# VHH binders against Protein DOG1-like 4 (DOGL4): the designs that were tried, part 133

Target 1, 232 residues: Protein DOG1-like 4 (DOGL4), of Arabidopsis thaliana (Mouse-ear cress) (q84jc2)
Amino acid sequence: MSKMRNLVEEKFLEFYESWVIQLELYLHQLLIAHNNNTMSETELRHLISKLTTHHKAYYTAKWAAIREDVLAFFGSVWLNPLENACSWLTGWKPSMVFRMVDRLRKSRVVLVEAQVKKLEELRVKTKFDEQKIEREMERYQVAMADRKMVELARLGCHVGGESVMVVEAAVRGLSMGLEKMVKAADCVRLKTLKGILDILTPPQCVEFLAAAATFQVQLRRWGNRRHYVTHS
Short names: E, the ipSAE of ESMFold2; O, the ipSAE of OpenDDE; V2, 0.75 times the mean of E and O plus 0.25 times the DockQ between their complexes.

## First folded at step 19 (VHH)

Design kj6 (framework vhh_7z1x_3; at its last look DockQ between E and O 0.82; V2 from the best seeds 0.82)
Fold by OpenDDE, look of step 19:
Structure kj6 (fold): chain B 232 residues (1-232), chain A 121 residues (1-121)
Amino acid sequence: as target 1 above (232 residues)
Amino acid sequence: QVQLVETGGGLVQPGGSLRLSCTASGFTFSSYVMSWVRQAPGKGLEWLSGISGSGSQTEYADSVKGRFTISRDNAKNTLYLQMNSLQPDDTAVYFCATWDEDKGTYEFDHWGQGTQVTVSS
């Protein structure tokens, strides 16, 4: 039986499909730019700006959607199982991007000592922020086993009339906490991304963004191929 | 094996038009984003335009926006580039290109042989 999707899921699915396609279009530009050492700094910055704007658009859409139904993002139907398996609190794990930077360093990207130092500082900060969020999540998960959840479970067996309203209210309360955590995680993501881009030179930014986009697109493609995920 | 064959290039006067074609084989054409790229003498590769697999989304470089139109016919496995208002600066070898998801590299890896476009009075 195909899982019935709610309106938020359907809308975000459509958005995400288009968003990923657009990302791939930008990826082509990034890859070409990477191979073109003659591009001006202005041109590179423009391309970087396009990508950053694109990413910002994703979070704008996400945050609008999670206000309506944050639970949709904990069972993200727009993602394949592989993508979901790689997800941390409804998105990419912030600390993961430093591994990407490390890989770039081993290839073509030459970082000066000052950049390396700044990246390490950012890494430490990012990790700290991640851990803080994880602790909050753990607290939240433990708290879910409280009286309210028991009541929800009880009501869930006999849902009708006034009981439905009570259940909905309880779910909303729970959702608010989740939304807060998701937003916090997204903020760490955005700060981390910005931090990296601020440390890197424009050519390095292009390489980093290309790597990130490649990873995202590949993950989706490989996951879809493996699990035969069809999108409308 | 992925094959891309560009055609339609030639000599044209300034202000003229050309339509380039790229015939693809060896992969599911409709599942791939495709791009046109060019390389002028002594210059690096320049991305010009991209189109989604379905053709529903397109992008253009500022240098060609309003003059060039990218399109595709998935039934024919063909990518097109309509070039209008051509200028001498458009003189280059034009390539259709795609990125292979099976490669673990961050490089653009599939090109055709290219087709020469020369804009001259």
Scores: ipSAE 0.866, ipTM 0.953, lowest interface PAE 0.5, mean pLDDT 90
Fold by ESMFold2, look of step 19:
Structure kj6 (fold): chain B 232 residues (1-232), chain A 121 residues (1-121)
Amino acid sequence: as target 1 above (232 residues)
Amino acid sequence: QVQLVETGGGLVQPGGSLRLSCTASGFTFSSYVMSWVRQAPGKGLEWLSGISGSGSQTEYADSVKGRFTISRDNAKNTLYLQMNSLQPDDTAVYFCATWDEDKGTYEFDHWGQGTQVTVSS
């Protein structure tokens, strides 16, 4: 088991390091697209498609890894402590992305009334979906705290192979529940991302994707520097 | 204090090759993703290629993929662009540039002065 946990973490660490570097390479393209370039709508849509494909690839890899070890995604070895501290159910909190849209609206992006209305509808739906997941987490926490499950864990420590099988089945059931909830949260993230990109025009999408990539890369680089300073 | 200096531009015939260099100073070069960007006469900026800090990952615009190769030598703090099969459409000023995560804008923060590449028969 300990070897299996190490292998999942090691493999996803390699994947994530490469994935975030590629995100920064796409960020460079976005920075040209929104600041110092006149690009056709076709070219903008192509770049947007590259970014959406890149995000989908992350979730494809994550969901494969979660089948092996969902707990690796709670306090992940491939994220620095700042990145981990900013996580809600192993990722960015869907409802908070609208703060980024709000900031862009104040400084870089002008939205028409129809777009504002659609974004508010999406914000409400996103919050509703979050609340549903939070209720599911509460039910999960009750199940984990169930006195019978705690007692089964104690028996596993004091008795032989039959008790080990019962404890392993209970742990497996809890892990499957966590996997379901993490995937549900990820589906809300993807739905929210797609919803925002469908409402915004292609130039506005480039602004949003640039802001999102900037934040993610900044968080990684700043958090890595903090750790470097405090320990070196 | 950050400086980027491009060299290696010039006149070349169609089908020819050039190698551009960008010498960096004033920052930890190996920590930064670097990009090549060009501006053709009367046109906007076009992103061409980027390379990770270690040099292990690269990306290319469709317009130059297969003809241009980005590389870096971190010991010399130098970024390169090998340009093959040059065509008149490649005539432009070529810049090296990077993004600084500590700035409050969504812009490239450091640019070279540019080097002129002219492709003409």
Scores: ipSAE 0.770, ipTM 0.924, lowest interface PAE 0.9, mean pLDDT 85
ESMFold2 (binder alone), look of step 19: mean pLDDT 81; pTM 0.805

## First folded at step 20 (VHH)

Design gh4 (from gg2 with T58I; framework vhh_6qgx_2; at its last fold request DockQ between E and O 0.93; V2 from the best seeds 0.86)
Fold by ESMFold2, fold request of step 21:
Structure gh4 (fold): chain B 232 residues (1-232), chain A 124 residues (1-124)
Amino acid sequence: as target 1 above (232 residues)
Amino acid sequence: QVQLVESGGGLVQAGGSLRLSCAASGFTFSDYHMAWFRRAPGKEREFVAAISWSGGNIFYTDSVKGRFTISRDHAKNTVSLQMNSLRPEDTAVYYCAASDELYMPISADEYDYWGQGTRVTVSA
């Protein structure tokens, strides 16, 4: 039995599948660059720019889609359950990306003290921005409970099936607030990524982008494989 | 509206120096990477130098490395190009450009805002 999908979900599913295929192609190029000591700084910078342009294109498409249906991005049909379970406000959690940098520093990436200081400043700023968004989301949900949820509960008890217009208005209000919060979270993600890439050298950026793409691809592969496991 | 206005071009003898300036307005200057490109007569626009939004990432094309210095001033919303040891091959129209890409670009097609250019002529 097929999952029911609206037009926004179907269009974004097609976009996302193509986007992930291209990400995998760029990952191959990153891994070659990682293993090839003969690439010039100019060549590395061009490759990094292709990756970051590809990531920006994702957000361009996402922001167009959330204007139509932000709820499609909570429990997305283009992601498996594991990918959805790892999401914070429809994407990777900005503060968690620094754990990836820390792991690379332990095994692959050597950072000088000036870089470490700048990364710690960025980590603090990122955490502050995250916490601000989390507080705003909580305030939004409380406000909905105080006003429209009470109205919906009242109408559901006393006005029978004639509450469709009030429910639709409440859903529109919720969607507008969620769209604002999703965009705010994405802006923190983009600012954090922009900051990290500015601090790292071009070879270090290649290492970081390869690790990030690998993690994303592995989550997708692992989550998809569980659906085909036999119980033998 | 976004404006980039270059100044400081002119005629200089080989071995001399010039300082180009680009005044930026209409955007949050500290969010943008800034770059200088140049176009010699009959040639395509080529990358000269870039400086990231924070000032922490700087890159030069090989032919100007060691001779040119890019800098930015967030108080004045300007980016500058100090050009020393000028050669006749540096003769071109120099363009200031701005980009809010995630990574500081070195390709012209990734810069959205451009100045009108300032002419630098280096005589033999």
Scores: ipSAE 0.766, ipTM 0.895, lowest interface PAE 0.8, mean pLDDT 86
Fold by OpenDDE, fold request of step 21:
Formats: C-alpha cells, structure tokens, sequence
Structure gh4 (fold): chain B 232 residues (1-232), chain A 124 residues (1-124)
C-alpha cells in the first residue's frame, strides 16, 4: 500500500530526517563529554545550549507546520510505527523524561535533597498539566461526533456537496482545537525540560540529555528494524 | 514594548563597589534568563554573569568570580549586579540582556533583548 503524502508531510519529513541526524551528532558529543569528564563548565554549558537550541528549532518548525496542517502530525509519516505508538499528542509524553531523571538517581549521580524536592514538584505539576490537556483533547474528539455529523455519517458518503462542506467545516473546527492542544502539549514538554535543566548541574544535564537522546535514537532504530522485517 | 533599562554605573576608585540594576518590562520576566555583558574600550562584548529564569542557576566568568554577585527580583522585574573589589580592567559599558532559551545561555547571540548599557569606570 502506497501512502499519499501532502506537501506539509513531505517538507517536515525532510526536516525531521536532517534534524535527527544533527541530534545524533549532539548525542555523540554528549556521550564523549559524559565519559571523559574533562570538559570545563563553560564547554559543557555551550554543548547543552547547542542541543537545547536544536530542540527549540524543532518546535519552531513544528509549529509552523501545524499551522498549515496539524492533522499531518497525527499520522506522522516521518515516524515509524513504534515511535508513533510511544507518542502522546504528536510527541514524547512530558512525564516520561522523569524516567531518565530516575536513572540518574540510580546511577553515580548524586542529587542533593533540594534537587530531589524540586524535581518531584515539577513531576507532579507536569502530570497535572498532562491530564488537563488530555481532558481537553477528549472534548474535541467527542465533539467531532455531534448529532449533525453522526446523522451525516448515517446518510452515507455520497449525499452531495453540502454534506462535504459540513464535513470540511467540522474538520476545520477539530483542527483548530487540535492545534491548540498540540501547542499546549509542546509547552508542557518545553517547560518540563526547562525545569529539569534548571535544577540539574551541567554534568547532570549532560547525562540527562544523553540518556533522553539515546532513548529517542534507539527507539527509532528499533522501530526501523522491526518495520523492515515485518513489512518489507 | 520590550525594554531593559540599566542603572547604577559611574566612576569609582579601584577597590570600590558599585551595584548595577536592570529594570525589565514588556515581557514575562519570570520566563527569561537574565545576564550581564560588558564591552571594554577597544574590546568585544564579553559575558559577565547570568542567572536562570528561576534564579536557581547562576554562572560567572572567571575574572569576576568572588567579586561580582548577580541576583534577580521577580516582584520588581529587576536583575542586579553587585560589583565589589573593582579593578581598572572592569571598566566597560555593562549591558543587561534577556533570553528565552531552554537552557541559560552564556553566549551573546542567544539573548533576545538588550539594554542600552551603563558605563562603569574604575580609576587606578
């Protein structure tokens, strides 16, 4: 089965492929920094800034794209099925990154009590925000199945031009809501990252970011291998 | 309109102290990292100090460590730089800057907003 792609999908696919390549380069640098422990604080901060700027660039591109077609991100042709399965509102679930933080705690990294407290507070807040977004998303999804749309569906696919207009209007309405929710979700992601990075020391940030990037890259690799075996 | 207004500069003798202040307006102050940069005569702009959006992360250039203290007041939307044990080499125009990056930057190109600067002159 061939999948038709629109211009937004194609453009973002190209962007994402390049973005991932750059992510892998940064990951490599992070791993070197983490393993050698020879870099100065200044150097570490520069490296962290480069990577975080790279992440910011992703969302800049994403938000530009979702203004054109937010629905493209609910298909996410640039992701493999495994990546898509792990996605929450077109991206990583914000609360998931705390698994990476937990790993730090179990590693050689020692978090002071103040850091632990702040991280816990952030975790609670993040989860709360996620739930709020989920509730709103459900509202939009359910609203799509209003009486008019249900009746229209009952009548069939070939009911005339007016029906098409009604459906298009409904889709536009949904899309606006989805865009709002996706942006909200992204804001939670960014705030969560911003919070974690503020709490952690530069070396801890490097380890955290390396762990997160590793997981992302490996997930993609695992998914690609699986897809090749099962669908090629 | 975004505005950063520096104050507190002046002439001081070596070994003296000054306190610079920067008043921010026109943006959500609590979301931004704040920093001080300086430009000495005939030199390029250099990083001096930065404080993260929450105040929990602070970083200084080596030449000012132990002498300068950066702080911020969220209630007043201000960032301050307490400068002690001033040296002639600290003579410069000092600039306040704000950044909305995910991580507190130490490079000038990562700051979005800038003040007009306040002149600090340290005499020998």
Amino acid sequence: as target 1 above (232 residues)
Amino acid sequence: QVQLVESGGGLVQAGGSLRLSCAASGFTFSDYHMAWFRRAPGKEREFVAAISWSGGNIFYTDSVKGRFTISRDHAKNTVSLQMNSLRPEDTAVYYCAASDELYMPISADEYDYWGQGTRVTVSA
Scores: ipSAE 0.898, ipTM 0.955, lowest interface PAE 0.5, mean pLDDT 93
ESMFold2, look of step 20: ipSAE 0.760; ipTM 0.893
ESMFold2 (binder alone), look of step 20: mean pLDDT 90; pTM 0.914
OpenDDE, look of step 20: ipSAE 0.883; ipTM 0.954
ESMFold2, fold request of step 21: ipSAE 0.754, 0.754; ipTM 0.890, 0.887
ESMFold2 (binder alone), fold request of step 21: mean pLDDT 90, 90, 90; pTM 0.913, 0.913, 0.914
OpenDDE, fold request of step 21: ipSAE 0.886, 0.898; ipTM 0.956, 0.954

Design gh5 (from gh1 with M104L; framework vhh_6qgx_2; at its last read DockQ between E and O 0.91; V2 from the best seeds 0.86)
Fold by ESMFold2, fold request of step 21:
Structure gh5 (fold): chain B 232 residues (1-232), chain A 124 residues (1-124)
Amino acid sequence: as target 1 above (232 residues)
Amino acid sequence: QVQLVESGGGLVQAGGSLRLSCAASGFTFSDYHMAWFRRAPGKEREFVAAISWSGGNIFYTDSVKGRFTISRDHAKNTVSLQMNSLRPEDTAVYYCAAADELYLPISADEYDYWGQGTRVTVSA
C-alpha cells in the first residue's frame, strides 16, 4: 500500500525535486570554478551568492511548509531512506559540517592560522548550540509518548466530538513545540554556514560549497541506486 | 522602523579626503552585512565597498581599492567609508545599504535597506 500524501507533502515534493535539479546544475558550475584559475574575485563572489541564495530559498520554503505540517519533515516523502536515516532534526547535523572542512584542509584547502582559530571558535559555539537542542529534543521525545496516536488523529478525524477535540488540541500543541525545535535547529545550521562562509576566502568557499553539494548529490544517488543492488 | 542615515558628504578638491558615516537603527546590526553604493551624474548605481556582519569579510570595487577603507562599529551601530586620494570620477551620491544574507552581497538587488544618500563632489 502506497504512503498517503497530504497537500503539504505533495507541494514540497514538487519543490524539492526541482530544487535538487538546480543544485546539481550549480554543482557543475562550482566544479568548473574550482578548476578555473582565471575567474575574478567578483565572479567567484557572484557564484557563491547564487548558491547561498539557493540554499536560503530551501529554508524559506521549508519554514512555510513546517508551519502547516512539521511531521512531514520527519521521514520525508521527497527523500530516500538513506537520506532520511542521515537526518538530524530534519536536516544535516551542524557539527558534522566541520568534518568536511577538516577533510578539505588536509587535502586541498590551505587555511592560515587566523582562519583556523576562527573556525575552532565557531565549531565550539556550534557544538554548544547543537547539544542544547539535543537535550531539549530528548525532553520533547518523552512528551511525544505515542506518535502512532498523533498519526491516527491526523488521518482519522472525520467525526466531531469532545474526545476528538481534546486529541486535536494535543496534536496541535505538540506540533507547535516540534516546529520551534526544528526552526531552532535550522537557525543553528544557517548561523554555522554563514560563519564558515565568512571565514573562508572566495576560492575556499567555492571548494566548500562544491564538497557540500557533492556529498548531498552522492547521498541521494547512492540511496536511490540501493534498490538495484538489493535485487541481486 | 529601519533607518540608515548617511552623513559626511560635501565638496572637496581632488586629492582630498572625506569620511562618510552611516547610522543604523531598527534591526540587529550585528546580523547584517553593510555596503556603500554610489550613483554618479548620468550613471546607474554601482557597488563601492562592502563589509560582512562580523567585519571579517571586506570587498572593494577595483577603482577605489587602496584609496577607500570601509569599517563598522558595533557599539555605535555605524558603518564608515574613509575616502582618501579623491578623484573627480568619485563624484556621486553615496548610499549606505544593509542585507541579511548568508554571504556578503555585492549586487544592489540583494540589499534590503537603503539610506537616502549623501552627496560627494570632487572638483578638479
Scores: ipSAE 0.791, ipTM 0.905, lowest interface PAE 0.7, mean pLDDT 86
Fold by OpenDDE, fold request of step 21:
Order: C-alpha cells, then structure tokens, then sequence
Structure gh5 (fold): chain B 232 residues (1-232), chain A 124 residues (1-124)
C-alpha cells in the first residue's frame, strides 16, 4: 500500500517495527522458557516483567501519538490488512485473549477451581466493558452525521471556505471522542492482561504470553504474505 | 502527594518477631503492587517480598520464605510485613515500595514510589 503518510504515521510506523522485533525476541525467550522447565521462578518472573514492560511501552508511545493524531490509528499504516481486519478500536479485542486462556485449560496446564472462577469473572467483566465502549463509540460515529454535516454534504461537491471550518471543527470533535474511546479500550486491554497475569502462576503466564505473542506475530506474517501475493 | 510511611521497626533479639506496616496515600492503592525492600549496612538494596494489586500474587526472596509474610489491607491502604524468627542478617532498613506495572515486579527499578524506610535491628 502506497499512500501519503503524515508525520505521526511515519514515526509510529518506525516505532512499531522496532517494537515488533523486540516482541519476537521476547517470544523466543518465552518459548524457550516454556519448553525448558529448568528456569527458576525468579527468572520466569523477570521474563514476564520484561515482556509486560514492553507492552506498557507500546501504550505509552501509542497514547503520545494518539494525542497528536488519533485518526492515524484508524488507518494504521503500520499494520497489514489482515491485522487491521482483526483490530477492535485500534488494537486487539480484550475478550479475545480468553481464547488463549481456554487453550491453557485444554493443554497440560491445570487450572485450579479458584483460577477458573476468577478468570470467568474477569471474562464477563471484560465483555461488559467492551460493549459499553462499543455503544459509546457508535454514539460518536453517528454524531458525526449531524444535521449540519449532512446538509453540508448535500450542498457541496467540494468543501471550501466556511464549510471547511465547520468540517474541521466536526472532525476535531470526533477526534476528541475517538481519543477518549481508544484510551478506554486500551485501559480495558491492560486491565484484562493485568487481571489474567495476576490469576495465573508464572509458568502459566509464560505459556499464556507465548500463545498471545505467537498469535500476534503469526497474524502479521500471514497478513504480509497475503498482501505481497495479492498486490505483487 | 504520594506518600509511603513505614512503621514498626525497632530492636529485637534473634528469634523474635516484628510487624512492619506501610501506610500509603496520594495514589489509587488498589491499582498498585506493593513490596518490601531492605538495605543492610554496607550492602545494596535487596528485594524481600512483594504482593500484587489484588493480593492474589505473592513472592518472597528465598532467605525469608517461611519466616516473613506480606499482606495488604485495601480498606486501610496499608501493606504489612510480618517478620518471624528474625536473624541478625535481617538487620536492615526496610523500605516500602509501590509499582504501577502489569505484572508484579521483583526489581527495585520497576517501583515508582518509595518510603523513607524503617530500621530493623536484630541482636544476636
């Protein structure tokens, strides 16, 4: 895909590429840790902390960028079409990670009843929060098509003069709402992760994080392969 | 203003017990992981114990396992360290710390807020 990119897009693209490379390195370490049960609890905890800190860094960068141009994240030029298709409010859907948790339950990992209960509670809460955000998001999206904006669209083939100012104001309003919603969504993501990691043991965390990272990395690879074939 | 205030330190004989307390204010206590660190004379600060934001995840350094117990009270915004079977090597200034991380950290550099410390002296 070749299109004009703004400064925010370019900067974040560069960041994201580097970030993904580091993610892959952590994934490799997670897989080693998962397959080699010789690591101490301390070592596992350090590894988990490193990766989660890496995730935190992503959101720090994201939120800084969103402040400048939240709309850049609704195009997400740093993602391929497949990744974008799987995105919910500029990122992974929080409830999706429970699929990885479910995988743990079907693997050699045994979750105790208390863990299962807590995970279920967290899942329910996560879904509730997602729905709330979705409703609010729809409100902002629909609000963009207010009477004034619809009328402007009807009257003009081109936006010019005072109309430009009106449209810009509308876009600013929308952007503010979108920024709020994206941050809210990110908070749900982070809260969900934080909750899951609190419930799971260190070895379980490693397996979970490895599964999640694997999915993310593979999705990117699959999407890139497809994109190359389709547009080559 | 963020504040962590330790208390409960003092002089105790070997084999004795102390209960340290840390009162937190100025931040959302329930969102933060809490930990205890200590610095012995002439040594670097070391990790002692940590408890996650919910209390569901706890970790101890090996030297204190079975002797120390970390706990937190969300209603009072406090974290405590029950220290039993104290040894002379436990002599140190004990620090309370808080971290805003996704996972319970065990490294000092991952903690955002620190108390002033309370001195624990264990005599032989």
Amino acid sequence: as target 1 above (232 residues)
Amino acid sequence: QVQLVESGGGLVQAGGSLRLSCAASGFTFSDYHMAWFRRAPGKEREFVAAISWSGGNIFYTDSVKGRFTISRDHAKNTVSLQMNSLRPEDTAVYYCAAADELYLPISADEYDYWGQGTRVTVSA
Scores: ipSAE 0.901, ipTM 0.957, lowest interface PAE 0.5, mean pLDDT 93
ESMFold2, look of step 20: ipSAE 0.790; ipTM 0.909
ESMFold2 (binder alone), look of step 20: mean pLDDT 89; pTM 0.908
OpenDDE, look of step 20: ipSAE 0.888; ipTM 0.958
ESMFold2, fold request of step 21: ipSAE 0.773, 0.780; ipTM 0.902, 0.903
ESMFold2 (binder alone), fold request of step 21: mean pLDDT 90, 90, 90; pTM 0.913, 0.914, 0.913
OpenDDE, fold request of step 21: ipSAE 0.889, 0.901; ipTM 0.958, 0.957
ESMFold2, last read: ipSAE 0.779, 0.776, 0.787; ipTM 0.901, 0.901, 0.906
ESMFold2 (binder alone), last read: mean pLDDT 90, 90, 90; pTM 0.914, 0.912, 0.913
OpenDDE, last read: ipSAE 0.897, 0.893, 0.900; ipTM 0.958, 0.957, 0.956

Design gh8 (from gh6 with T58I; framework vhh_6qgx_2; at its last read DockQ between E and O 0.93; V2 from the best seeds 0.86)
Fold by OpenDDE, fold request of step 21:
Structure gh8 (fold): chain B 232 residues (1-232), chain A 124 residues (1-124)
Amino acid sequence: as target 1 above (232 residues)
Amino acid sequence: QVQLVESGGGLVQAGGSLRLSCAASGFTFSDYHMAWFRRAPGKEREFVAAISWSGGSIFYTDSVKGRFTISRDHAKNTVSLQMNSLRPEDTAVYYCAAADELYMPISADEYDYWGQGTRVTVSA
């Protein structure tokens, strides 16, 4: 069965496809930079800024779309099932990026003690913030099943126009909460990223960002291949 | 209202020192990267120095490395530029700028707020 998409989904799908293409281009540049030790600090900083600006653009678009229909992002038709399975509140889980940081520690990159300490502090804070958001998210989710809604559900779907109005009101309430939570989650993502990039040197940032982007792109590719095989 | 107010400019002899200060207001100072730019007579605005939101990252243009020091005070919402060993080529209007970016930018177009500038003149 073909899934009907709303306007928000269609627009964001188009945006995201273009955005991913550009991400891949940046990834390519990052990989070149990573393998090319001749790039100046200025050049590295420019590259990092370009990519981070690209990420900022994503959230700008996302937040605009969320204002219209936050629920679209809980279906995320622009993502394959694998990507969706790895999503936390409509995006990457902030604490996940520390796996990429850990990779740096195991690579040729030497983090000084001060960096390690700061990264660990950031990790702890990030996890704390994630948990806080999760608790609030649960509250909104559970609240959807209030007495009234449960009763309406019991009575069935054919109770009439008044019932529809009540459900719509409930959905609006939920949507408002979800929008808040998604924005909160995005803030944690951005803060985490901002923090990591502040702690790392430009070459380390390039390596980190390359690792993160690689994972994202590969996850998408893996998911697409799987989806094609499974549903072909 | 967002405001960046530069001070500390003036006339100084070559080899002398000046300390520029920029007072920020109207935004969350601790979230912004801060930078100094300068525009010499007949030239385009150029990057001088930047300091990240936390102060943990600093970057200088090559021509001022070892001579200029950028710093920020979160308690006072100020960013400063200590300029030592000044040269005639450092003569310019110096601008304070703030950027709300994930990464500390070094390009002028990535900065959101700008001061009016303070004039620094270095005589031979």
Scores: ipSAE 0.898, ipTM 0.955, lowest interface PAE 0.5, mean pLDDT 93
Fold by ESMFold2, fold request of step 21:
Structure gh8 (fold): chain B 232 residues (1-232), chain A 124 residues (1-124)
Amino acid sequence: as target 1 above (232 residues)
Amino acid sequence: QVQLVESGGGLVQAGGSLRLSCAASGFTFSDYHMAWFRRAPGKEREFVAAISWSGGSIFYTDSVKGRFTISRDHAKNTVSLQMNSLRPEDTAVYYCAAADELYMPISADEYDYWGQGTRVTVSA
């Protein structure tokens, strides 16, 4: 069952492979823009918009897919095991993106005091929202164990067909709760990204987006090589 | 039910000033980037100025830098364009636009909501 793919998984795998290829093409453009210093602000803004539109397209496709099968996004077939291991509620952990912003401070990018203050405020807000989602997930898990797991345990060996119906209802309830949590997490991710891009200048946004795309591509490539690398 | 209503257009001689205003309703104003575009007779719509959802980022097309100032008022849900040192080539219909994008757009195809426009005529 773990190797079988349903229609949602097959469709999203095809989408994701294409999406990553396009991300790599945009990464090349970001690196040229970062290294060349000849692009106008208008040209930089157009490039940044292409990247953000590409990221928004990912979430549009994802939200359509989770409506059909949210469980496909927990241990996804289109990601390698390393990519899956690094996921928090089906994506990057919002608070961890600020490590990447902090690394930009160590590069040639210079942040003025006003930017640093706004980024710190955003970090605090992001962490608060992230923790709220984690608490809601915990409450959901406790509620499920309190009602559904006790009911399932009592019915398991004595009910037959009724036990199957109870399990199906529990799975349906779990999927609805998970869908809400995944969408909430994605909203925090998008608000965090929107905030960061608003605070950074266009050249800084190019550096940030390049760093983010590089990390994503490297994680995918490294995870794939782990399975194919032989030791002497 | 989303509405963007421009006002403040008119006939002005070269070197004069006008202030355009755009009243926004039907959406959470503070979530939206706002922009002004213009269309001169026989030409395509072109970008003039934009201001981000927070007001923290502003961008102008080269031909209006130093002459035009965009601002937003979250209490009144309005976006304004102060146009100084007007030239005949500024003659156009000016459109207010709004977008809820991750990054403040400067391309017309990324703006979802548009006003009906206000005409600005600058005579020699």
Scores: ipSAE 0.781, ipTM 0.900, lowest interface PAE 0.7, mean pLDDT 87
ESMFold2, look of step 20: ipSAE 0.762; ipTM 0.897
ESMFold2 (binder alone), look of step 20: mean pLDDT 89; pTM 0.906
OpenDDE, look of step 20: ipSAE 0.878; ipTM 0.952
ESMFold2, fold request of step 21: ipSAE 0.771, 0.756; ipTM 0.900, 0.899
ESMFold2 (binder alone), fold request of step 21: mean pLDDT 89, 89, 89; pTM 0.906, 0.906, 0.908
OpenDDE, fold request of step 21: ipSAE 0.887, 0.898; ipTM 0.955, 0.954
ESMFold2, last read: ipSAE 0.748, 0.771, 0.752; ipTM 0.888, 0.901, 0.896
ESMFold2 (binder alone), last read: mean pLDDT 89, 89, 89; pTM 0.906, 0.906, 0.904
OpenDDE, last read: ipSAE 0.896, 0.889, 0.897; ipTM 0.955, 0.954, 0.954

